# VH-VL binders against q9umr5, part 486

Target 1, 268 residues: q9umr5
Amino acid sequence: SYKPVIVVHGLFDSSYSFRHLLEYINETHPGTVVTVLDLFDGRESLRPLWEQVQGFREAVVPIMAKAPQGVHLICYSQGGLVCRALLSVMDDHNVDSFISLSSPQMGQYGDTDYLKWLFPTSMRSNLYRICYSPWGQEFSICNYWHDPHHDDLYLNASSFLALINGERDHPNATVWRKNFLRVGHLVLIGGPDDGVITPWQSSFFGFYDANETVLEMEEQLVYLRDSFGLKTLLARGAIVRCPMAGISHTAWHSNRTLYETCIEPWLS
Below, E stands for the ipSAE of ESMFold2; O stands for the ipSAE of OpenDDE; V2 stands for 0.75 times the mean of E and O plus 0.25 times the DockQ between their complexes.

## First folded at step 23 (VH-VL)

Design yj6 (framework fv_nofazinlimab; at its last fold request DockQ between E and O 0.80; V2 from the best seeds 0.86)
Fold by OpenDDE, fold request of step 25:
Structure yj6 (fold): chain C 268 residues (1-268), chain A 123 residues (1-123), chain B 112 residues (1-112)
Amino acid sequence: as target 1 above (268 residues)
Amino acid sequence: QVQLVQSGAEVKKPGSSVKVSCKASGGTFSDYAISWVRQAPGQGLEYLGEIIPMFHTRNYNKKFKGRVTITADKSTSTAYMELSSLRSEDTAVYYCARTKYDILEGFSDFDYWGQGTMVTVSS
Amino acid sequence: DVVMTQSPLSLPVTLGQPASISCRSSQSLVWSHGNTWLNWFQQRPGQSPRRLIYKVSNRDSGVPDRFSGSGSGTDFTLKISRVEAEDVGVYYCMQGTHEPFTFGQGTKLEIK
């Protein structure tokens, strides 16, 4: 039988967004138990990501317990960060494939429609004033705001991304790394036509330097220092990168070609 | 001036479906979320769900167990609410309402409402 | 779901006198950042609901200063300092802190 699949949604999402994905899985892997976690739906997805991590943890623990052979995670957009954190804090997870579906794994920094929608009077160049305040860090979108021009503020004020990345020292860094390394495969999915994840390479742990030049995963300090296990995972062949062009952000979970190419191979 | 104009009254048989429209004007449609709320005769208000056209995201009240479908057409600035498997208990006035999400200013929950659409379900 | 409980359900008031409506939530409506998504709506006979108060105590544009909202956590109050004839209708509290959004039962304000 196929391993259970757990799906975690993104910002303002719910299980409805994954109706096509469920159909695809059912067609290609009949009998698969797929659970889309309807937690922190809608505006509640703006709650702090650590709060979300705790909620999702409570939901996945019983699912994992009933699946001793392991489970697969499909985590979309903001959900990908939730899942990475989840795998970092859980010392007994049994995740075989962690599929990060167009997630800002290395953070977000862009004047996107999403940003303009939530911050209609702000620009990315000024958002650090809000997001790196204690108040701002109470919003999920600020928890992974990564301003390359204010690295000091990011490192000191980011209460989520900087921590799960091991970019700021904390007492759980070693343990979280150990836990995350329990994953069988890390499948990174994203693409240049996403239009939301900025830069789109963030889905592959690439990101801007101080000059807004995009550096690849292997050039990132978190990789070089192996702060949360990326270097180790890559070395043992556990990282899969699946870039795809021609897919907008809101279509990653509903594109059949993407599913067949990047998701389906890891559900068996 | 902001206006939400809904479609006309509907009379439906049990088991059928109804689709109500809500056309927004006086603002940028994509800047807002559209929610649906219903009110049975002589009763209170009940939340059905929300759509964010910009994100193509939807959130439903799970009480309706998949019977509610909310859609939006940005080209016409119109939101739709479809309720399937109609029952007599679904007889109500259905309202659309607008919400603005602003992290700094806060959420403007249901700052504008449609005029309501009466849906009668009878055999 | 969060249960919103209003009291009273019926509120007969003499013109010019004050009115007060209570709304209690089964859970705290405060987010970690401090915002509380509690709203008050007025529905006059034969009309759509109209928002009066948002975020506990903020009046919408055009809402007379006779209306005021207060409260915190799980206890909220709508007050009308001097009831006028046009205030007749049903008033609802509504929470937007927890999905799904929920309304109180409504309080029917009538003139004695």
Scores: ipSAE 0.937, ipTM 0.963, lowest interface PAE 0.5, mean pLDDT 97
Fold by ESMFold2, look of step 23:
Structure yj6 (fold): chain C 268 residues (1-268), chain A 123 residues (1-123), chain B 112 residues (1-112)
Amino acid sequence: as target 1 above (268 residues)
Amino acid sequence: QVQLVQSGAEVKKPGSSVKVSCKASGGTFSDYAISWVRQAPGQGLEYLGEIIPMFHTRNYNKKFKGRVTITADKSTSTAYMELSSLRSEDTAVYYCARTKYDILEGFSDFDYWGQGTMVTVSS
Amino acid sequence: DVVMTQSPLSLPVTLGQPASISCRSSQSLVWSHGNTWLNWFQQRPGQSPRRLIYKVSNRDSGVPDRFSGSGSGTDFTLKISRVEAEDVGVYYCMQGTHEPFTFGQGTKLEIK
C-alpha cells in the first residue's frame, strides 16, 4: 500500500494543473490516495504566505492523522515554500518525502514575463522599493523576493523567507529546525530552462551573491550555519538533487520523463 | 482601442453544451486575465471563472460543479467558455471581461466587457 | 461565498437630485491589512456593464466626477451628486477580495 500524496499548487494555480501528474501516479502506484489541496486558488494565491501556511496546515492535519505510516508532499513553485514552512511549524507532521518541484527555495530575483505581468512598470533592480515595504509584504511574491543588492532591507523587511531560512533571529528557530529535520527525504527538482525561477538554482538552495554569481547550496551562509537544518539533512543522505534541462516552468507536472526520473522513486 | 468581441447567440437543448468565444484586440492578450460572467433574464450578474494565459492557469466558481471549462488560444488572442449539461436555468447572456493584475496600481477588475452572447436553453 | 447586499433595489430619483446606493458585504473586503477590491458597475438598458469605480473610490477614465465611491470594511456607497437622464440603468457592486468574486443584486435607477 502506498503512502498518501498531498499536492500543494503554485501562484494562480488550481488542481486542474496536476491532472497529468495524477495520471502518472495512478499508472505507476495504483491505489495511492492523492489529494491536490484546493485552497488559496487563483487570486488568493497572492495572499501573504503565512496566511496560506496556516490554511494549508489545517487542511493537512486530518490527512496525516489518517495515515500514521506517513505521507508524501509534492509542492510546485510557490507551493514549495508553503510546504517548507509547514515542515517547520508542524511539530507533529509525518512527511516522508518532500518533493520540491521547481520552487524558489532561496528566493527570486528575475525580470521574467511573470514579473512584468504583476509589476508592469518595475524591474528587478527597483522592485525592492515595493516588496520591502509593509504594503508589499501583503503579497506572496514579495514574501520571497530576494534582492542580493539590498540585503539589509531583505533581512529586516522579509516577513517570510528570511524567517524560514533562519536569516533573522527569532524565538521559534530551534523548534522549526527540529520539526524540519523530521522529514525523511528532501527531493529538489528544477532546471536551467525553467524561465521563471531566477536564478533557477534557487530550486536547489543556490542563489546570487552581491556580484550576481550563483553560489551553490553548500556555499550559502544558511547552509554553513545549519540555520534550519540543511547541513544536517545533507550529511545524513536525505537530500536528493534531480535537475532536468528542457522543461519550462508550467511543464514540470506534465513531463513523463521528469516524473519517472525525479518523482516516482520517492513515492514509497 | 481595446475590444472584446464575442461569438453570436445560440439556442440549445437541455443536456447539450455550448462554447462561447471572446476575441481580444487593441491590447496584448497575455497581459490580462479573461473572466466570464453571466446574467439570466431580468436578474443580476454571476461570476463563472477566469483564465490567465500567461500562467496557463484557470480558476472556476465551484457552484458550477465542473460544468464550466475555460480555455484560451494565445495565437488568436481568443478565450473560450464551454458550459456542459445545460439546463433551462442556464439561459442567460454570457459576458467576457478582462482584469489587469497590477500589484503597484491595484487590480483593475473587469475594466472592459464583451458585448455579450445570449444562450437560450429550451426544449 | 461572500454575499453582497445592495440597498435600495429600486431607486426613483428626480432629475438634478442626489442619489446614493449602499453595498454591504457579509465579510470584510480588506486584503490582509491593505487593499480593498470593491468595484461599481453601471449597466444601461440593453448594454453590457461598464465599470465606474474600482478599488472603492477610483473613477475610471471618462466617468463624470458627479460619481463618487466611498466606504471601508463591509460598508460601501456609490453617490451621484446630481442625477442626469443618462444615468438610468442598473448599478452593481462587486468584490474581488475573496474567491469566488460576487456581485450585489443590483439597484435600478429610474427617473421619476
Scores: ipSAE 0.816, ipTM 0.896, lowest interface PAE 0.8, mean pLDDT 93
ESMFold2 (binder alone), look of step 23: mean pLDDT 88; pTM 0.916
OpenDDE, look of step 23: ipSAE 0.918; ipTM 0.950
ESMFold2, look of step 24: ipSAE 0.800; ipTM 0.890
ESMFold2 (binder alone), look of step 24: mean pLDDT 89; pTM 0.918
OpenDDE, look of step 24: ipSAE 0.920; ipTM 0.951
ESMFold2, fold request of step 25: ipSAE 0.807, 0.804, 0.811; ipTM 0.888, 0.892, 0.894
ESMFold2 (binder alone), fold request of step 25: mean pLDDT 88, 88, 88; pTM 0.916, 0.913, 0.916
OpenDDE, fold request of step 25: ipSAE 0.935, 0.933; ipTM 0.961, 0.960

Design yj7 (framework fv_nofazinlimab; at its last look DockQ between E and O 0.81; V2 from the best seeds 0.84)
Fold by ESMFold2, look of step 24:
Structure yj7 (fold): chain C 268 residues (1-268), chain A 123 residues (1-123), chain B 112 residues (1-112)
Amino acid sequence: as target 1 above (268 residues)
Amino acid sequence: QVQLVQSGAEVKKPGSSVKVSCKASGGTFSDYAISWVRQAPGQGLEYLGEIIPMFHTRNYNKKFKGRVTITADKSTSTAYMELSSLRSEDTAVYYCARTKYDILEGFSDFDYWGQGTMVTVSS
Amino acid sequence: DVVMTQSPLSLPVTLGQPASISCRSSQSLVWSHGNTFLNWFQQRPGQSPRRLIYKVSNRDSGVPDRFSGSGSGTDFTLKISRVEAEDVGVYYCMQGTHEPYTFGQGTKLEIK
């Protein structure tokens, strides 16, 4: 029998967005219990990510308790950040595969139509004034805003991303790293044609330096210092990278080839 | 000038479906969320759900048990609401309304409304 | 669902006199630590609703300054400093902080 699958959605999503993914799982792995968590739907996906982590934690506990053999997580877009935080804060999680589906794991610094939809009078170069303020940190998109040109402000003001990355000292860093390292596999999915995640390599723990040159995961300070366990996971062979071109941000959960190539092998 | 123009009144039998349109003008259709709200005769207002064309996302009030489908056509700047398995209690005026999601200024909920579409469900 | 309770449900007012409508929510309407998405709408007879006030106290464009909103947390008030004949209609509060969005039952304002 297959382990239960828990799905955590992204910004403005609801369970309807994952109908095709559910069909693919049912067709290829019949009998799999799949739960798409219907928390923080629509507007509520803009709530602070720590609030979302708390709510999703409460929802996953009974599912994990009923599945002592383990569960899998499929976490889309900002949902991948929620899931990474879950793995850090839960000392009793039993997640085998954490499948991060085009998630901004190292943050976001994009001036896309999506950004302009939420910040119609702002440019990415000036958004740090909003996001690195108490007002901005009350919204999820600002919790992972990562301006490479204002790193001191990011490190001091980020209420979420800088903490779960271990980029700032905090009393839970050792425990969170230990908890995160209990995951069986970290499956990273994303691609150059996403159109929203900027840089798209954020889905693979890559990100800009101060010159907006992308440094890959192994070049990141958080990897080199192993601040939350990436170096340890890679050394164990527990990190899977599955890039795929030609997929837009809203299509990751509705592409059969992507599912069969990058997701299905990890749903044991 | 922003304007939301809805389709005309409908008379339907129980068990059938109705589809109401809402055409937006005077702005960029993809810049806003379009929500649907209904008002039974002599009653208050009830939220049905919304669509965000930019994100291709839809969110529904779960009270309607999967009977509501909201869609949009960017090329015609038109949103649609379809209510299936109609019951007599679905008799109401159905409104579309607009929301602007602006993080800096705060959410601007239902700043413009359509004229309403009367849907009558009768035996 | 968040229950929005308005008082009074019927409000006869003499022209030129003040009017006050109360709205109470079953839970806080504060968005995390910041703003409060409480709105007021006016529905004149035979018309669609029109927004008057958003975020508790901000008047919409074209809304006369005799309308004001106040309150916090769970308790909110719409005031009309001098009622005019054109103010006849039903007034609704609405919360946008929690899904699904919910409205009060309405307050029918009439000239006596």
Scores: ipSAE 0.789, ipTM 0.884, lowest interface PAE 1.0, mean pLDDT 92
Fold by OpenDDE, look of step 23:
Structure yj7 (fold): chain C 268 residues (1-268), chain A 123 residues (1-123), chain B 112 residues (1-112)
Amino acid sequence: as target 1 above (268 residues)
Amino acid sequence: QVQLVQSGAEVKKPGSSVKVSCKASGGTFSDYAISWVRQAPGQGLEYLGEIIPMFHTRNYNKKFKGRVTITADKSTSTAYMELSSLRSEDTAVYYCARTKYDILEGFSDFDYWGQGTMVTVSS
Amino acid sequence: DVVMTQSPLSLPVTLGQPASISCRSSQSLVWSHGNTFLNWFQQRPGQSPRRLIYKVSNRDSGVPDRFSGSGSGTDFTLKISRVEAEDVGVYYCMQGTHEPYTFGQGTKLEIK
């Protein structure tokens, strides 16, 4: 039998967005128990990510308990960060494949439609004033805002991304790394035509330097220091990178070719 | 001068579906979310669901167990609400309303409403 | 779901006198960032609902200053300092802090 699949949605999203993915899984892997978690749907997806992590943890624990052979996680957009944090705080998770579907794993820094929609009077160059305040950190989108021009503020004020990345020292860093390394495979999916994840390489743990030059995963300090286990995962062949062009952000979960190429191989 | 103009009254048989439209004008359609609320005769207000046309993301009241489908067409600034498997209890006036999601200013819920669309379900 | 409980459900008022409507939520409506998404709507006979108050105490444009909203946490109040004939209708509180959004039962304001 196929291992159960747990799906976590993104910002302002819900289980409805994954109706096509469910069809694909049912067709190609009949009998698979797929659970799309309807937690923090809609505007509630703006709640602090740590709050979401706790909520999702409560939901996945019983699912994992009933699946001793393991489960697969498909986590889309903001959900990918929720899942990474989830795997970091859970010392007993049994996740075989963690599929990060177009997630800003290394953070977000772009004047996207999402930003303009939520902050109609702000630009990415000024958002640090909001996001790196205690008030701003009460919003999920600020929890992974990564301003390369204000690294000091990011490192000191980011209450989520900087911590799960191990970029700021904290007492749980070693344990979180150990927990995250329990994952069988980390499947990173994204692409240049996403239009939302900025830079799109963030889905592969690439990101801007201080000159807004995009550096790849292997050039990142979090990798070089193996702060949360990326270097270790790569060394043991546990990281899969699946880039795909021609897919917009809202289409990653509803593209058959993407599913067959990047998702299906890891649902066995 | 913001206006939400809904489609006309509907009379439907049990088991059928109804699709109500809501056309927005006087503002930027894509800057807002569109919600649907219904009101049975002599009763209160009940939230059905919401769509963000900019991203086509949707959130439904789980009470309706998948009977509600909300869509939007940005090119025509029109949102739609379809309710399937109609029952007599679905007889109500259906309203669309808009919401602004400004983080700094706070969410502005339901600042403008449509005129309502009466949907009658009867044998 | 969050239950919104209004009181009273029927409110007969003499013209020129004040009116007060209470709304209680089964859960706190305060977000971690401090905002509280409690709204008040007025529905006159045969009309669509009209928002009067948003985020507890903010009055919409065009709403007379005789309308005021207050409260915090789980207890909220809509007040009308001097009721006028045009105020006849049903008033609803609505919370937007928790999904799904929920409304109070409505308070029917009538003139004695």
Scores: ipSAE 0.913, ipTM 0.948, lowest interface PAE 0.6, mean pLDDT 96
ESMFold2, look of step 23: ipSAE 0.785; ipTM 0.882
ESMFold2 (binder alone), look of step 23: mean pLDDT 90; pTM 0.929
ESMFold2 (binder alone), look of step 24: mean pLDDT 89; pTM 0.929
OpenDDE, look of step 24: ipSAE 0.912; ipTM 0.947

Design yj8 (framework fv_nofazinlimab; at its last look DockQ between E and O 0.86; V2 from the best seeds 0.85)
Fold by ESMFold2, look of step 23:
Structure yj8 (fold): chain C 268 residues (1-268), chain A 123 residues (1-123), chain B 112 residues (1-112)
Amino acid sequence: as target 1 above (268 residues)
Amino acid sequence: QVQLVQSGAEVKKPGSSVKVSCKASGGTFSDYAISWVRQAPGQGLEYLGEIIPMFHTRNYNKKFKGRVTITADKSTSTAYMELSSLRSEDTAVYYCARTKYDILEGFSDFDYWGQGTMVTVSS
Amino acid sequence: DVVMTQSPLSLPVTLGQPASISCRSSQSLVWSKGNTWLNWFQQRPGQSPRRLIYKVSNRDSGVPDRFSGSGSGTDFTLKISRVEAEDVGVYYCMQGTHEPYTFGQGTKLEIK
């Protein structure tokens, strides 16, 4: 009947955060095997994203092996970057739907209360000094910090985002693109009232240019160069965009209307 | 002056629940994580879990999975810990403590503690 | 869970003499490349715990300079250069590098 669903949480999360999402799936798709991966919980969500990718990879392998017809991924916030990296590094993944719940897919450049909570003496304009250092790259937040005013530093120092976007040359780029393109559908979810992901269009692979004007996915160099497969995937009709207003960052996995509109149709 | 003030002592029967409060003052409630730690008489310290009001997240020590619920009320700057299905082994002093997550300076774990709340579970 | 092992568990000390408490972890407490979230707490009789040292060796404000922390990896030490009567209590190490946070068993410092 329904393919298994694997859930990957965001920053400071644990499996408890997804209790409402689990209820919605059980009510609408009874019998679906849903696994919320209970790894890198709480504080450990600040560990380097490559460390998290390695751990989540180990956890998903047996689940995928038991489901030869495929699985679905639902990945929230920071977890969406973990999942995208998984799709690139796993030669043999069998993911049908990759559902990205308000994830900073093109990075983050927000001077919000959330940023100030972790960096109380910094602002977005000077955070590049910390994040684009080897020390800063020890923390997940800095692994996807994307300062549009310091692109040269971003391209040189980013240990994660610039690599999985194919923005910096590396020996695995061709293989990662091939692996990513094995996904069946990419479902992008986010909205203007999120309040944390900045710009919110990062959830749809949009991002700021140097003037802080948002360029949409199709205007991004990574799309135009098809560096990790976005252009190819769109041409296949495999990218679904599901924006929804009125949802704050902490409510994406607990909003029934969002689930019914943007998630449920992709859990076949 | 930073203070964490907890609710008073409780005597409970096995199988019941207890809810302990922790009111923060002298700082901004949303700037911190609030954690719960207990100490059985004559024993060491045991971590129960934490809540981060800013991120609306909770994380529990899996030893207590299903029995501990931690909540917060931002309007009153108060965190709560509820422990259900009480057993005599749950007799302990329950403390709240706070953490500042400052990535540049490092995590400031349990820099301030509440006065403790004695919970006694007896037949 | 990371097991934190303190030694000694009981430490009688003569006033004015040094004291040393060992704390060992079952796993490395290095976060990734440099940060180690190893803390020391003091619990005086009848009181809540009080943090003395964070990040292995950083003293909190108001902690006398006779207290010092050192160590790396899995082995850590709290030293008191000259024990005073007010130092009586139980000392705990705690690791915050791995979930769940765990404490050592405690070391009871008492005056001979």
Scores: ipSAE 0.802, ipTM 0.888, lowest interface PAE 1.0, mean pLDDT 92
Fold by OpenDDE, look of step 23:
Structure yj8 (fold): chain C 268 residues (1-268), chain A 123 residues (1-123), chain B 112 residues (1-112)
Amino acid sequence: as target 1 above (268 residues)
Amino acid sequence: QVQLVQSGAEVKKPGSSVKVSCKASGGTFSDYAISWVRQAPGQGLEYLGEIIPMFHTRNYNKKFKGRVTITADKSTSTAYMELSSLRSEDTAVYYCARTKYDILEGFSDFDYWGQGTMVTVSS
Amino acid sequence: DVVMTQSPLSLPVTLGQPASISCRSSQSLVWSKGNTWLNWFQQRPGQSPRRLIYKVSNRDSGVPDRFSGSGSGTDFTLKISRVEAEDVGVYYCMQGTHEPYTFGQGTKLEIK
């Protein structure tokens, strides 16, 4: 039988967005138990990511317990960060494939429609004043805001991304790394035409340097220091990169070709 | 002036579906979320769900168990609410309303409402 | 779901006198750092609801200053300093902190 699939949604999202993905899985892997978690839907997806991690943890624990052979995670957009943190804090997870579907794994820094929608009076160049305040960190979008021009503020004020990345020292860094390394495969999906994830390479742990030059995963300090296990995962062939052009952010979960090419191979 | 103009009254048979429209004007459609609320005769207000046209994301009141479908057309600044498997209890005035999300200013819920659409379900 | 309980449900008032409506939530409506998504709506006979107050105490544009909102946590109040004939209608509180969003039962304000 096929391993169960757990799906985690993104910002302002819900299980409804994954109706096509569910259809694809049912068609290609009949009998698969797919659970699209309807937690922190809509505006509640703006709650602090650690709060979301706790909620999602409570939901996945019983699912994992009933699936001793393992489960697959498909985590979309903001959900990808939730899932990575989830796998970091769980010392007993049994995730075979962690599929990060167009997630800002290395953070977000862009004047996107999402930003303009949520911060109509702000630009990315000024958002650090908000996001790196205690008040700002109460919103999920600020939990993974990564301003390359204010690295000091990021490292000191980011209550989520800097921690799960091991960029700021904390007592759980070693354990979180150990836990995350329990994953069988890390499947990274994204593409240049996303339009939301900025830079789009963030989905592959690439990101801006201080000059806004995009560096690849292997050039990142988190990789070089193996702060949360990326270097180790790559070395054992556990990281899969699946870039795809021509897909907008809101279409990653509803594209058949993308599913067949980047998702389906890892649902066995 | 911001206006939400809804489609006309509907009379439906049990088991059928109804689709109500809500056209927004006087503002930027994509900057807001559109919610649907209904009110049975002589009763209070009940939230059905919300759509964010900019992101095409939708959230529904789970009480309706998948009978509600909300859609939006940005090109026409129009939101739609479809309710299927209609029952007599679904007889109500259905309202659309807009919500603005602003992290700094907070959530501005339902600052403008449509005129309402009466949906009557009867045999 | 969060239950919003209004009191009273019927409010007969003499013109020129003050009115007060209470709204209690079954859970705290505090969202983040004190943000509280509590709104008050007025629905005149035969009309759509109209928002009067948002975020507990903020008055919408065009709403007379005789309307005021207050409260915190789970207890909220709408006050009308001097009731006028045009104030006749049903008033609803609404919480937007927890999904699904829920309304109070409504308070019917009538003139004695």
Scores: ipSAE 0.878, ipTM 0.938, lowest interface PAE 0.6, mean pLDDT 96
ESMFold2 (binder alone), look of step 23: mean pLDDT 89; pTM 0.927

